# Ledger of designs, part 6: VH-VL binders against Coenzyme F420H(2) oxidase (fprA)

Target 1, 148 residues: Coenzyme F420H(2) oxidase (fprA), of Methanobrevibacter arboriphilus (b1a7s3r263to410)
Amino acid sequence: VTIVYDTMHYSTQKMAHEIAEGIMAEGYDVEMFFLHEDERSEIVKSILDSKAIAIGAPTINDEPYPSIGDLMYYLKGLRFERTGIKRKAVTFGSMGGKGGTPASLGKDLGEYGFDVVDTCEVYYVPDEEENKACFKLGQKLVEEAKKI
Below, E stands for the ipSAE of ESMFold2; O stands for the ipSAE of OpenDDE; V2 stands for 0.75 times the mean of E and O plus 0.25 times the DockQ between their complexes.

## First folded at step 1 (VH-VL)

Design p10 (framework fv_ponezumab; at its last look DockQ between E and O 0.48; V2 from the best seeds 0.00; counts 0 for: pae E 9.5 > 2)
Fold by ESMFold2, look of step 2:
Structure p10 (fold): chain C 148 residues (1-148), chain A 120 residues (1-120), chain B 112 residues (1-112)
Amino acid sequence: as target 1 above (148 residues)
Amino acid sequence: QVQLVQSGAEVKKPGASVKVSCKASGYSFTSYYIHWVRQAPGQGLEWMGRINPSSGSTKYAPRLQDRVTMTRDTSTSTVYMELSSLRSEDTAVYYCATYEGSYLEYFQHWGQGTTVTVSS
Amino acid sequence: DVVMTQSPLSLPVTLGQPASISCKSSQSLVYSDGNTYLNWFQQRPGQSPRRLIYKVSNRDSGVPDRFSGSGSGTDFTLKISRVEAEDVGVYYCMQGTHWPITFGQGTRLEIK
């Protein structure tokens, strides 16, 4: 399972960690990628080798950060919808204002050929219950991926 | 408690390579970048590059890009920095460093340093 | 590359007196998220660097209250309210806002 997230915001990073813990609790390995410093080609290679992914970014000015947009553009070009097999995905993120990034990313991933099983968005920093929700999101992602 | 333990001192001749290890413990090894920083005798600090220990993805300072290679072994929680084509100006103490928190809040934790001496 | 300029480069201080170190960057260190990623490090003789301050003014755990950081934009200051013998060493500022990461040239603090 491949997790890709924006490392520049503690809240999104915290959510990614909790999702990873949920995945690992189900016995699966996780590759984590940090959007602002990791190379797009290496991220995409990991996604191509994965049956399930988690993508996270915070919302600013009601749009995702540009680095996530570059990744999403590349994923669109790979035409995952042509495989006949829908890989599983979740999206997540934090917000300081209006939000909406996880839903937007999820819609795009669905158009690219992924089965988006859930999303999670948190205001500022996840609290105890929100941390548990992210953990369960990771578990849910694995449960859905096993159905493939 | 976070600990970074580096391999021992090295003495090398010009043109050789050196490989320094950094073993991490006390935190989730794959959750944070490990960086390398060096310090020539009597000089300041120079950032060399970093590695994502989960994926193995690397990024290097442009001045060193052609000579530095960083790798990791997740089974031993260890990263490696290899510097090739050594020159006398590569004589330095080499540190690994990491952090907890946002990636831009650099270098909360440092290794003890590894002295590399390049001499004929 | 962002140039980080420290002054003074050498700072002899009497025990118990305050010390102040300036760090100036060649461009703003305010990142697009509104945070300023400027850190201060202490390196005692023969030891690894130790982070003292992150994001301008936040002390790391175990750093004495006598250390404080301030500043904004391009101008930053590390202050020691009352210098002790254990404070001898070299102090570095560092910026993490711009690629690549760059350090100041260091300020050597010594007890007179």
Scores: ipSAE 0.006, ipTM 0.620, lowest interface PAE 9.5, mean pLDDT 82
Fold by ESMFold2-Fast, scan of step 1:
Structure p10 (fold): chain C 148 residues (1-148), chain A 120 residues (1-120), chain B 112 residues (1-112)
Amino acid sequence: as target 1 above (148 residues)
Amino acid sequence: QVQLVQSGAEVKKPGASVKVSCKASGYSFTSYYIHWVRQAPGQGLEWMGRINPSSGSTKYAPRLQDRVTMTRDTSTSTVYMELSSLRSEDTAVYYCATYEGSYLEYFQHWGQGTTVTVSS
Amino acid sequence: DVVMTQSPLSLPVTLGQPASISCKSSQSLVYSDGNTYLNWFQQRPGQSPRRLIYKVSNRDSGVPDRFSGSGSGTDFTLKISRVEAEDVGVYYCMQGTHWPITFGQGTRLEIK
């Protein structure tokens, strides 16, 4: 399972870590990438080799963070709808006011050939209950991925 | 609490390779990047590179790129730094370091250091 | 590479007096996210470095409040309001904004 995220403040990173813990609790390996540190080619290779992905980004200027937009453009070009398997996906992110990034990313991934299972958005810094929700999101992603 | 425990001192001949280990505990091993920093006797700190323990992805200092290799073993929460074609100038204390904070807030936690001596 | 220049390189200080270390970078350390990734480290003789300050002015847990960091852009300062005997060691500034990560040459603080 591949997790890819970007963050401007620590919040989306915290969500990514909780999702990873949920996935690992189910006995599966996770490859986690931080968009602004890791190279796109390595991220894309991981996604191609994975049956499930989680993509996370904060909202900036009412749009997803620029690095995630670049990744999404590349994923569109890979024609995932042509593969013999429909990969499972979840999206996540934090917001300080007007949200919507996880929902918009989910819509795009659906159009690119992914089966989007769920999305998760938190206000500013995730609290204890929101951390538990992210953990469960990871578990749900893996349960869905086992089906195909 | 976070703990980074490194392997013991090494003495090598010029031209040899050395592989130093760093075993992490007390936090989620795959959640934070591990960096390597070295310090020659009486000199300052030099960044060597870093590894993403989750993916195995690496980024190296340009001057060391041809000689350094970083790997990890997630089953033992251990990272390795291998430096080849050793020169006397590679005599140094080698440190691994990580952080639990936000991205780019580097080097919150340090290993105890591994002394590597290259005879010349 | 971004060059980090510290001054002074040798800093003899009388116990209880203030000390100040300057760090200048060859390029702005403001990252695209608006943060400045300038950290300060202390290395006591025979020990691993210890982070004192991260992102210019944030003190790490356990670091005494007599240590403070300030600055912006390319010009940064670490201040010790009243030097204690345990403060003897070498102090390094570090930038994480640009690859590769680079350190200043170090400032040796000694009690005179």
Scores: ipSAE 0.093, ipTM 0.714, lowest interface PAE 5.9, mean pLDDT 82
Fold by OpenDDE, look of step 2:
Structure p10 (fold): chain C 148 residues (1-148), chain A 120 residues (1-120), chain B 112 residues (1-112)
Amino acid sequence: as target 1 above (148 residues)
Amino acid sequence: QVQLVQSGAEVKKPGASVKVSCKASGYSFTSYYIHWVRQAPGQGLEWMGRINPSSGSTKYAPRLQDRVTMTRDTSTSTVYMELSSLRSEDTAVYYCATYEGSYLEYFQHWGQGTTVTVSS
Amino acid sequence: DVVMTQSPLSLPVTLGQPASISCKSSQSLVYSDGNTYLNWFQQRPGQSPRRLIYKVSNRDSGVPDRFSGSGSGTDFTLKISRVEAEDVGVYYCMQGTHWPITFGQGTRLEIK
């Protein structure tokens, strides 16, 4: 499973870690990437080798965090629908206002050939309940991935 | 508390390779990138590269890309930096560095440094 | 590569007096997310570097409030309001906005 995220105030980062914990709790390996640090080619390689992915970014100015744009554009061009498998996906992110990033990313991933199984969005810093929700999101992703 | 403990000093001949280790403790090893930075005697700091302990993905400085290899052992929470085709200019103190909060903060914690001397 | 230029390279200071170090980047350090990833490090003689400031103006825990960072875009400054003996060492600015990560030349702070 590949997790890719960016973060503005560390909240989406926290979410990513909780999702990872959920995935690992189910016995799956996780490769986590931070968009600011990692090369897109490496991220894409990991995605291609994964049955499931989690993509996360915060919302800024009522849009997905800018850094996610180049990755999404990359994924769009790869035509995952032609790979023969329908990878499972979840999206997540934090917001400080209207939000909508997880839904936006999910829509795009769906168009790119992924099966988006669920999303998670938190307001500012995730609380304990929201952290648990992210954990469960990871578990759900694995459960769906097992069907492939 | 976060600790990065590096291997001991190395003395190498030109053309040889050196492998420095960095053992991490006090935090989730796979959660944070580890960087390597070196410092030649009396000189400034030079970024060498970084490794993602989770994926093993690496990013190297362009000047060192052909000679540096970074690896990790998750079972021992250890990162390795190997530099090949050593030159006298590679004589330096080598540091590993990491963070424990935001990935954006970069070099919050540093190892004690490993002195590598390259001489004929 | 982004070139980080510090000035001065040598900074003799009288105890109790203020100090100021400039760091200029060859291009803007504003990232696409709007943040500026400029750090300041202190390296005392014989020690590993220590991060003092991250993201231009944020102090790490344990860093005295006499240290402050400021700036924007391509121009940044580290200030020490009252220099103490323990402040002797080399100070580096670092940019983390562009690959590869690059450091300034370093500024050696000494006591007069």
Scores: ipSAE 0.046, ipTM 0.726, lowest interface PAE 3.5, mean pLDDT 93
ESMFold2 (binder alone), look of step 2: mean pLDDT 92; pTM 0.926

Design p11 (framework fv_ponezumab)
Fold by ESMFold2-Fast, scan of step 1:
Structure p11 (fold): chain C 148 residues (1-148), chain A 119 residues (1-119), chain B 112 residues (1-112)
Amino acid sequence: as target 1 above (148 residues)
Amino acid sequence: QVQLVQSGAEVKKPGASVKVSCKASGYTFTGYYIHWVRQAPGQGLEWMGRINPNSGGTKYAPRLQDRVTMTRDTSTSTVYMELSSLRSEDTAVYYCARELWSGYSIDYWGQGTTVTVSS
Amino acid sequence: DVVMTQSPLSLPVTLGQPASISCKSSQSLVYRDGNTYLNWFQQRPGQSPRRLIYKVSNRDSGVPDRFSGSGSGTDFTLKISRVEAEDVGVYYCMQGTHYPYTFGQGTRLEIK
């Protein structure tokens, strides 16, 4: 499983770690990439190697974080629909206003050939219930991926 | 249609720095890494490093990392490679070359820039 | 660093005859995605390198079908079924599986 995220305040990073814990609780390995620091080519190699992915980004001024849009542009070009396997995906993110980034990313991933099983969005920093929801999102992603 | 056009030949003295440019055209600049590879006269190819034009992130060959710097300007689709503290052993043809970030394959090369280090 | 070793270093060939170049890596070039990122380049005198083969055996669209690549793991071969005069040059293998990227020392193909 591959998790890719970017963050402004580390709140999306907290969500990524909770999702990873959920995945690992089901007995699967997870590779996590911080888009701001990790190499794009390594991120893509990991995604191609995975049955499931989780992509996260914060919402800034009610718009998606710019770096994730760049990654999404190139994922569109990879033609995942040609691989013969429909990878499972979830999207997640934090917001300071109206939000909507996880839903927007999910729609795009669906058009790029992924089966988007759920999304998760929190206001600024995840509270206890939202951390629990992120953990369960990871478990759900793995449960769906087992069907491939 | 895909082109990588490099700056002209340079002659430098030992201890100087040189900055070579590589202007990309005919493709999406931020979708491809740019590598720098050099070739000393009569010798083989040596990988120097690469830059991700999207993020500015770099990877340098360990032997050169204390002297080499790679940068880019997305507004002009240009990558730069600067090598400092030049020695006679740095005399070479310097090439830029592109790699699709999802393809793990170097496909197009620039025409090369000859850098001569002599007194 | 991954060491790439080519043999022979010098390859004189008669026109129309086959030619074969070996490339060996000091460690496996199989990436965790199951792909092997081994490339072959040709450099004609006074020219930039030109890619012939990528991912072991895939030929670029402009490359004659006389050229073929094969191999797995650590042992790779570039073959030219019938050498033409235009094939003169130096051939390099290169691995893109591990940073830093590394090249073989080159094989000079000459017509005898």
Scores: ipSAE 0.000, ipTM 0.489, lowest interface PAE 16.5, mean pLDDT 80

Design p2 (framework fv_ponezumab)
Fold by ESMFold2-Fast, scan of step 1:
Structure p2 (fold): chain C 148 residues (1-148), chain A 118 residues (1-118), chain B 112 residues (1-112)
Amino acid sequence: as target 1 above (148 residues)
Amino acid sequence: QVQLVQSGAEVKKPGASVKVSCKASGYTFTSYYIHWVRQAPGQGLEWMGRIDPSGGSTKYAPRLQDRVTMTRDTSTSTVYMELSSLRSEDTAVYYCARGWYEYAFDIWGQGTTVTVSS
Amino acid sequence: DVVMTQSPLSLPVTLGQPASISCKSSQSLVYSDGNTYLNWFQQRPGQSPRRLIYKVSNRDSGVPDRFSGSGSGTDFTLKISRVEAEDVGVYYCMQGTHWPLTFGQGTRLEIK
């Protein structure tokens, strides 16, 4: 399972960690990438080798974080809709205003050939209930991916 | 009740632009694409393009991409289709319809007649 | 673009008799998820199109069971087991698998 995220204030990183814990609780290994530090070619390679992905980004000024837009462009170019296998995906992120980035990313991933099983968005820093929701999101992603 | 309601009939001269609206109600506006399809008198159906009301992304039929623009207003759950440089061949009934995948075109608007004449 | 070809274009039928419409696509309509996004629509005079069938063979809510869809890959059929007067209109197939979305030319069903 591959998790890719970006964050400015670590809120989305906390969500990514909870999603990873949920995945690992189901007995799967997680490969996690932080877009500010990791090479895009390694991220794409990991996604190509995965049946399930989770993509996370905060919403800034009603826009996704720029690095996520760059990744999405590469994913569109890979034409996953032509592979005959529909990979599972979830999207997640934090917001401080209007929000909407996880839903927007989910719709784009659906067009690129992914089966988007759920999305999750929290206001600023996740509280205990929102952390539990992220954990369960990871479990749900794995349960759906088992069907591939 | 899930419903798409379109604006009224338009009569335009060649070279003008027309802007048709489609107002959605009874469902989550941002969860479904809205498509535009037109039908010239006595002819079949032609897909013009679609808009994603969530992010505003659009995809247009190649033959119309230079003249068509689709936009939305989330506060009023309304999508708009503007067609510029009108020709007599653009005389048609214009429909909006929602959906994608198994929900593709499950709900249609009532249609808007656009007549382009001198 | 994917070309959708319907046959016949004109279909006169006697009330109570069966009717069949063919739809062929220029390439496979199987999507990457294994589903085939082939839809059938009915348009009565002066009305908006109404979807009858989605994903080849699934009837929409409220569509009479005398309508059925079948087919696979590139060859599809819409059948009406016993034609009624209210069935008069134009029938269109449509593919939702490939962009741009495309419709067949339409088949006009008429009562003899």
Scores: ipSAE 0.000, ipTM 0.486, lowest interface PAE 18.4, mean pLDDT 80

Design p3 (framework fv_ponezumab)
Fold by ESMFold2-Fast, scan of step 1:
Structure p3 (fold): chain C 148 residues (1-148), chain A 119 residues (1-119), chain B 112 residues (1-112)
Amino acid sequence: as target 1 above (148 residues)
Amino acid sequence: QVQLVQSGAEVKKPGASVKVSCKASGYTFTDYYIHWVRQAPGQGLEWMGRINPSGGRTKYAPRLQDRVTMTRDTSTSTVYMELSSLRSEDTAVYYCAREGRYSYGFDYWGQGTTVTVSS
Amino acid sequence: DVVMTQSPLSLPVTLGQPASISCKSSQSLVYSDGNTYLNWFQQRPGQSPRRLIYKVSNRDSGVPDRFSGSGSGTDFTLKISRVEAEDVGVYYCMQATHYPYTFGQGTRLEIK
């Protein structure tokens, strides 16, 4: 399972960590990428080797962080619908105001050939209940990926 | 408190391999990339490569790619850097360093490991 | 590879006086996200390097405000407004915009 998130916001990092723990609790390995490192080719290779992905980003200026947008355009061009399998996906993110990034990313991933299982967004720093929700999101992603 | 603690000094013969360790503590090990930088006596800093501890993916300096291998053990929060086919020019202090999330520069450094290659 | 060139390489300074170090890159260090990933490190004799500045002008926590960074594109400067005895060491610029990461050759700051 591949988790990709922009590292510029502490809360999104915490969410990614909890999702990873949920995945690992089910006995699966996680590969986590920090998008701001401009590793699109490595990220894509990881996604091609995975049956499930999780993409996270904070909402900045009411839009996804620019590096996530750049990755999404790259993913669109790769035509994942042609790979012969429909990978499972979840999206996640934190916000300090309007939000909407995880829902927007989920819509785009669906159009790019992924089966989007769920989307999660929290205000600022996730509390303990929201951390548990992220953990369960990781478990749900793996449960859905087993159906591929 | 964030700490990177490296293994002790090594003395090797030309043609041998050396494996240096870097144990991380005080943060979530898989959330930060770890880089390796070396410094020959009286010389400047040279970037060797990095590892993403989460999946173990690496990027190496092109000049060292055929001789360097970086690995990690998530159960011990330890990164390893192995350099093979050692030459006298590999005599250096080897540092591990954590890449800062917002800066792409190294916010924490290990204490360094001296590797001496002598006949 | 991006070549990082520092000047001067040797910088003798009188205590309490300002010091300035130049760093020039062979390519623009502006990343696709609009940020410039230029870092400055200090290495005191016998010690590990310590980061002073990241993203051109941002000072790390615990770094005295006498240190400042500036610049854009390919031309960068580290300034010390009032040199103190503890500032003796070698200063390195480093770019993290392009693979492989590269360092300048270092500037040795010494008290005259």
Scores: ipSAE 0.007, ipTM 0.631, lowest interface PAE 10.1, mean pLDDT 82

Design p5 (framework fv_ponezumab)
Fold by ESMFold2-Fast, scan of step 1:
Structure p5 (fold): chain C 148 residues (1-148), chain A 122 residues (1-122), chain B 112 residues (1-112)
Amino acid sequence: as target 1 above (148 residues)
Amino acid sequence: QVQLVQSGAEVKKPGASVKVSCKASGYTFTSYWIHWVRQAPGQGLEWMGRINPSGGYTKYAPRLQDRVTMTRDTSTSTVYMELSSLRSEDTAVYYCARSLYYDSSGYYLDYWGQGTTVTVSS
Amino acid sequence: DVVMTQSPLSLPVTLGQPASISCKSSQSLVYSDGNTYLNWFQQRPGQSPRRLIYKVSNRDSGVPDRFSGSGSGTDFTLKISRVEAEDVGVYYCMQGTHLPYTFGQGTRLEIK
């Protein structure tokens, strides 16, 4: 399972961490990529090799954080239908205002050939219950991926 | 208990290659990145690069990227660091150290191997 | 590359007295996530490095409370409130904000 995220504040990184722990609790390995540090070619290769992905970003000006937008544009150019596998996906993110990035990313991933299972969005800093929801989101993602 | 156990000392001639191993135990191998850091005699620490054991993706220090290769074997929970075209300046103690990979900033270099002495001499 | 500069490089201290080490970076260590990835390591003679402090001021489990880290942006300090004999060694600051990760030159703490 591949997790890709970017973050301006701690919150989206913390959500990615909890999702990863949920995945690992089910006995699966996680490849984590941080867009400020990791190469797009490595991220894309990991996604192509995975049955499940999680993509996360905060919302700025009602748009995805720019690095995530760039990745999504690249993914649009790929022919995921050629692989014969309908990969499972979840999206997540934090926001300080209107939000909507996880839902927007989910819609785009659906158009690119992914089966989007769920989305998760929090205001600023996730609380205890929201952290548990992220953990469960990771578990749900791998349970759905087993059906492929 | 978390352990990183490195291979034994190496003596190489200039121009040769050396391959150092780091065997992990006591934790889930694919959940932590492994970094390599070296220390020349009487000198400070120099970061060489890191590997994600899940997938095998690497990042190398620019100064070393043409000569260093990091690989892993998930069946034995072992990471390898190979340095080619050895020079006397590569004489150092080489350490492996781990960090939590879903925090990719590298700030969790929390456990270190015992070190492997590599001597390059003609 | 980010240059990490430590001062002093040699620090002789009388047992029981305080000690302070400065670390300065050539550019801000504040990452885009709001965190500052500044770590402090201790290396005792003949041993592997041991992390004492991560993210500026967080002490690792088992590290005595006489060790403290502080700072922001480009200026950081490691303080030992009362030096013990076991504290002899070389101390390194390290930044994990920018690739490649870089270390300071090291500060050798000596007992008089």
Scores: ipSAE 0.000, ipTM 0.536, lowest interface PAE 12.2, mean pLDDT 79

Design p6 (framework fv_ponezumab)
Fold by ESMFold2-Fast, scan of step 1:
Structure p6 (fold): chain C 148 residues (1-148), chain A 119 residues (1-119), chain B 112 residues (1-112)
Amino acid sequence: as target 1 above (148 residues)
Amino acid sequence: QVQLVQSGAEVKKPGASVKVSCKASGYTFTSYYIHWVRQAPGQGLEWMGRINPYGGSTKYAPRLQDRVTMTRDTSTSTVYMELSSLRSEDTAVYYCARDDYEWLPFDYWGQGTTVTVSS
Amino acid sequence: DVVMTQSPLSLPVTLGQPASISCKSSQSLLYSDGKTYLNWFQQRPGQSPRRLIYKVSNRDSGVPDRFSGSGSGTDFTLKISRVEAEDVGVYYCLQGTHYPLTFGQGTRLEIK
């Protein structure tokens, strides 16, 4: 399972770690990538080797968010719909009022050949219940990936 | 009490480099993008690029990409913009400006730094 | 790059009269999240710019009600219902939807 995320606020990072804990609680390994520090080629290789992915980004004013947009453009070019494998995906992110990025990313991933299971968006900083929801999102992703 | 305080005026020769600083205070430095915008005398505003202080990632205007570098120092809450291979057309007031909490441009601006390129 | 075109570039207005500034983009500013990232800024002589409007029609705190923004897609308008002396300056639209961020050329508002 591959988790890729980017964040301006620590909220999306906290969500990523909670999702990872949910995945690991089900006995699966997770590879986590932070787009500001990790190379795109390594991220893409991990995705190609995975049955499930989680992609996270905060809501921003640019189209698309710089690092996420770059990754999404690359993923579109790889023609995942032609691989015969229906990789499961979830998208997540935090917002400070604007919102909508996880839903938009989910729509794009669906068009690129992924089976998008769910999306999750949190207002500002996740509270205890929202952290719990992220944990459950990780478990749900694994549950759906087992069906492949 | 959000403040962005920029370094003082610079006078440079053509071909030199200039490095302008922008010191942030009154908020969590790593939580907000900082952009650079310039304005030549009597002209309009031009976006140069932005930096995410959390990871240091940058995005530059394509026409300036080969000459501009943006960096930050989280220990001093300071963003830097360096412009190399200076030309007379780079004479401008350079502003740093912050995205707001919704990541929309620009709720707070620095006071501006005048850079003059003359021989 | 998205080209932002303002009209008029020079706007002489009689004190107390309304003023209107147009901003047109070369492509849609509707972002994939369903929102439109069009902003308006005011620059008074010798000062840093200040944001008046964000997301087409939302006024920043401290901006008088006489300022309003409207529009969608590629056509946007900033209106001042009753121009006051302190409104003298240059007004810029800015699109935040597409990289690189791009400003209009600016509209100089003058009292005649």
Scores: ipSAE 0.000, ipTM 0.515, lowest interface PAE 14.9, mean pLDDT 80

Design p7 (framework fv_ponezumab)
Fold by ESMFold2-Fast, scan of step 1:
Structure p7 (fold): chain C 148 residues (1-148), chain A 123 residues (1-123), chain B 112 residues (1-112)
Amino acid sequence: as target 1 above (148 residues)
Amino acid sequence: QVQLVQSGAEVKKPGASVKVSCKASGYTFTNYYIHWVRQAPGQGLEWMGRINPSGDSTKYAPRLQDRVTMTRDTSTSTVYMELSSLRSEDTAVYYCARGYDFWSGYPNWFDPWGQGTTVTVSS
Amino acid sequence: DVVMTQSPLSLPVTLGQPASISCKSSQSLVYSDGNTYLNWFQQRPGQSPRRLIYKVSNRDSGVPDRFSGSGSGTDFTLKISRVEAEDVGVYYCMQGTHSPYTFGQGTRLEIK
């Protein structure tokens, strides 16, 4: 399972951590990528080798981070809809205003050939209940991936 | 105290390989990227590459990627940098430096640095 | 590769006077997350580099407030408001926005 995220105030990173814990609790390995530090070609390779992915980004000025947009453009070009199976996906992110990034990313991933299972968005810093929701999101992602 | 301690000085012949170690202490080793930077005598700093917290992802400077390999041993909190096919222009002080905190997200980038390892390549 | 150009390369300064170092990048250092990953390092004779400033203007813990960073896009400045004897050394700017990470050629600060 591949998790890719970008962050401004650590909130999306905290969500990524909880999702990873949920995945690992089900006995699966997680490969995590932070877009600022990791190379896009390496991220894409990991995604190609995965049955499930989680993509996260915060919302800035009511729009997604441009770094995630660049990644999405590369994923569109790979034409996953032509592989004959649908990889499972979830999207997540934090916001301080209008929000909508996880829903927008989910829509795009669906069009690129992924089966989007769920999305999760939190205001600013996740509280205890929101951390639990992210953990459960990770568990749900791998449970759905087992069906393919 | 957060600290990176490197292995001792090396003297090599052209064509040989050298492997420098960097041992971390005082922090959660598996949270951080580790970078390698070198400095030839009287010259500036040159970034060589980095290894991620789990050790399964590396990124190298294009000039060096055919000759450099970075590995990580989490059981000993140690990162290694191996440079092969050594040339006289590889004579330098080699530094490791702590990078980004992967799990916490705190930007302690390039802090701290190891004390440096002098590698001399001579015929 | 992004080229980082520092000026001056040699900076003789009188104790107590201000000093200023310029750093210019060959392309914008604004990352897609809106952050600018421009760092400043100090290397005293015989020592490892030490980070002074990260993300353009953020001073590291323990770094005196005499040091300040500013700039945007491709043009950056490190200022020392009042140079002290312990400030002798070489100063490097470094970009972490684009791979491979690159350093300026260094500015040697010397007391006149």
Scores: ipSAE 0.000, ipTM 0.526, lowest interface PAE 13.0, mean pLDDT 78

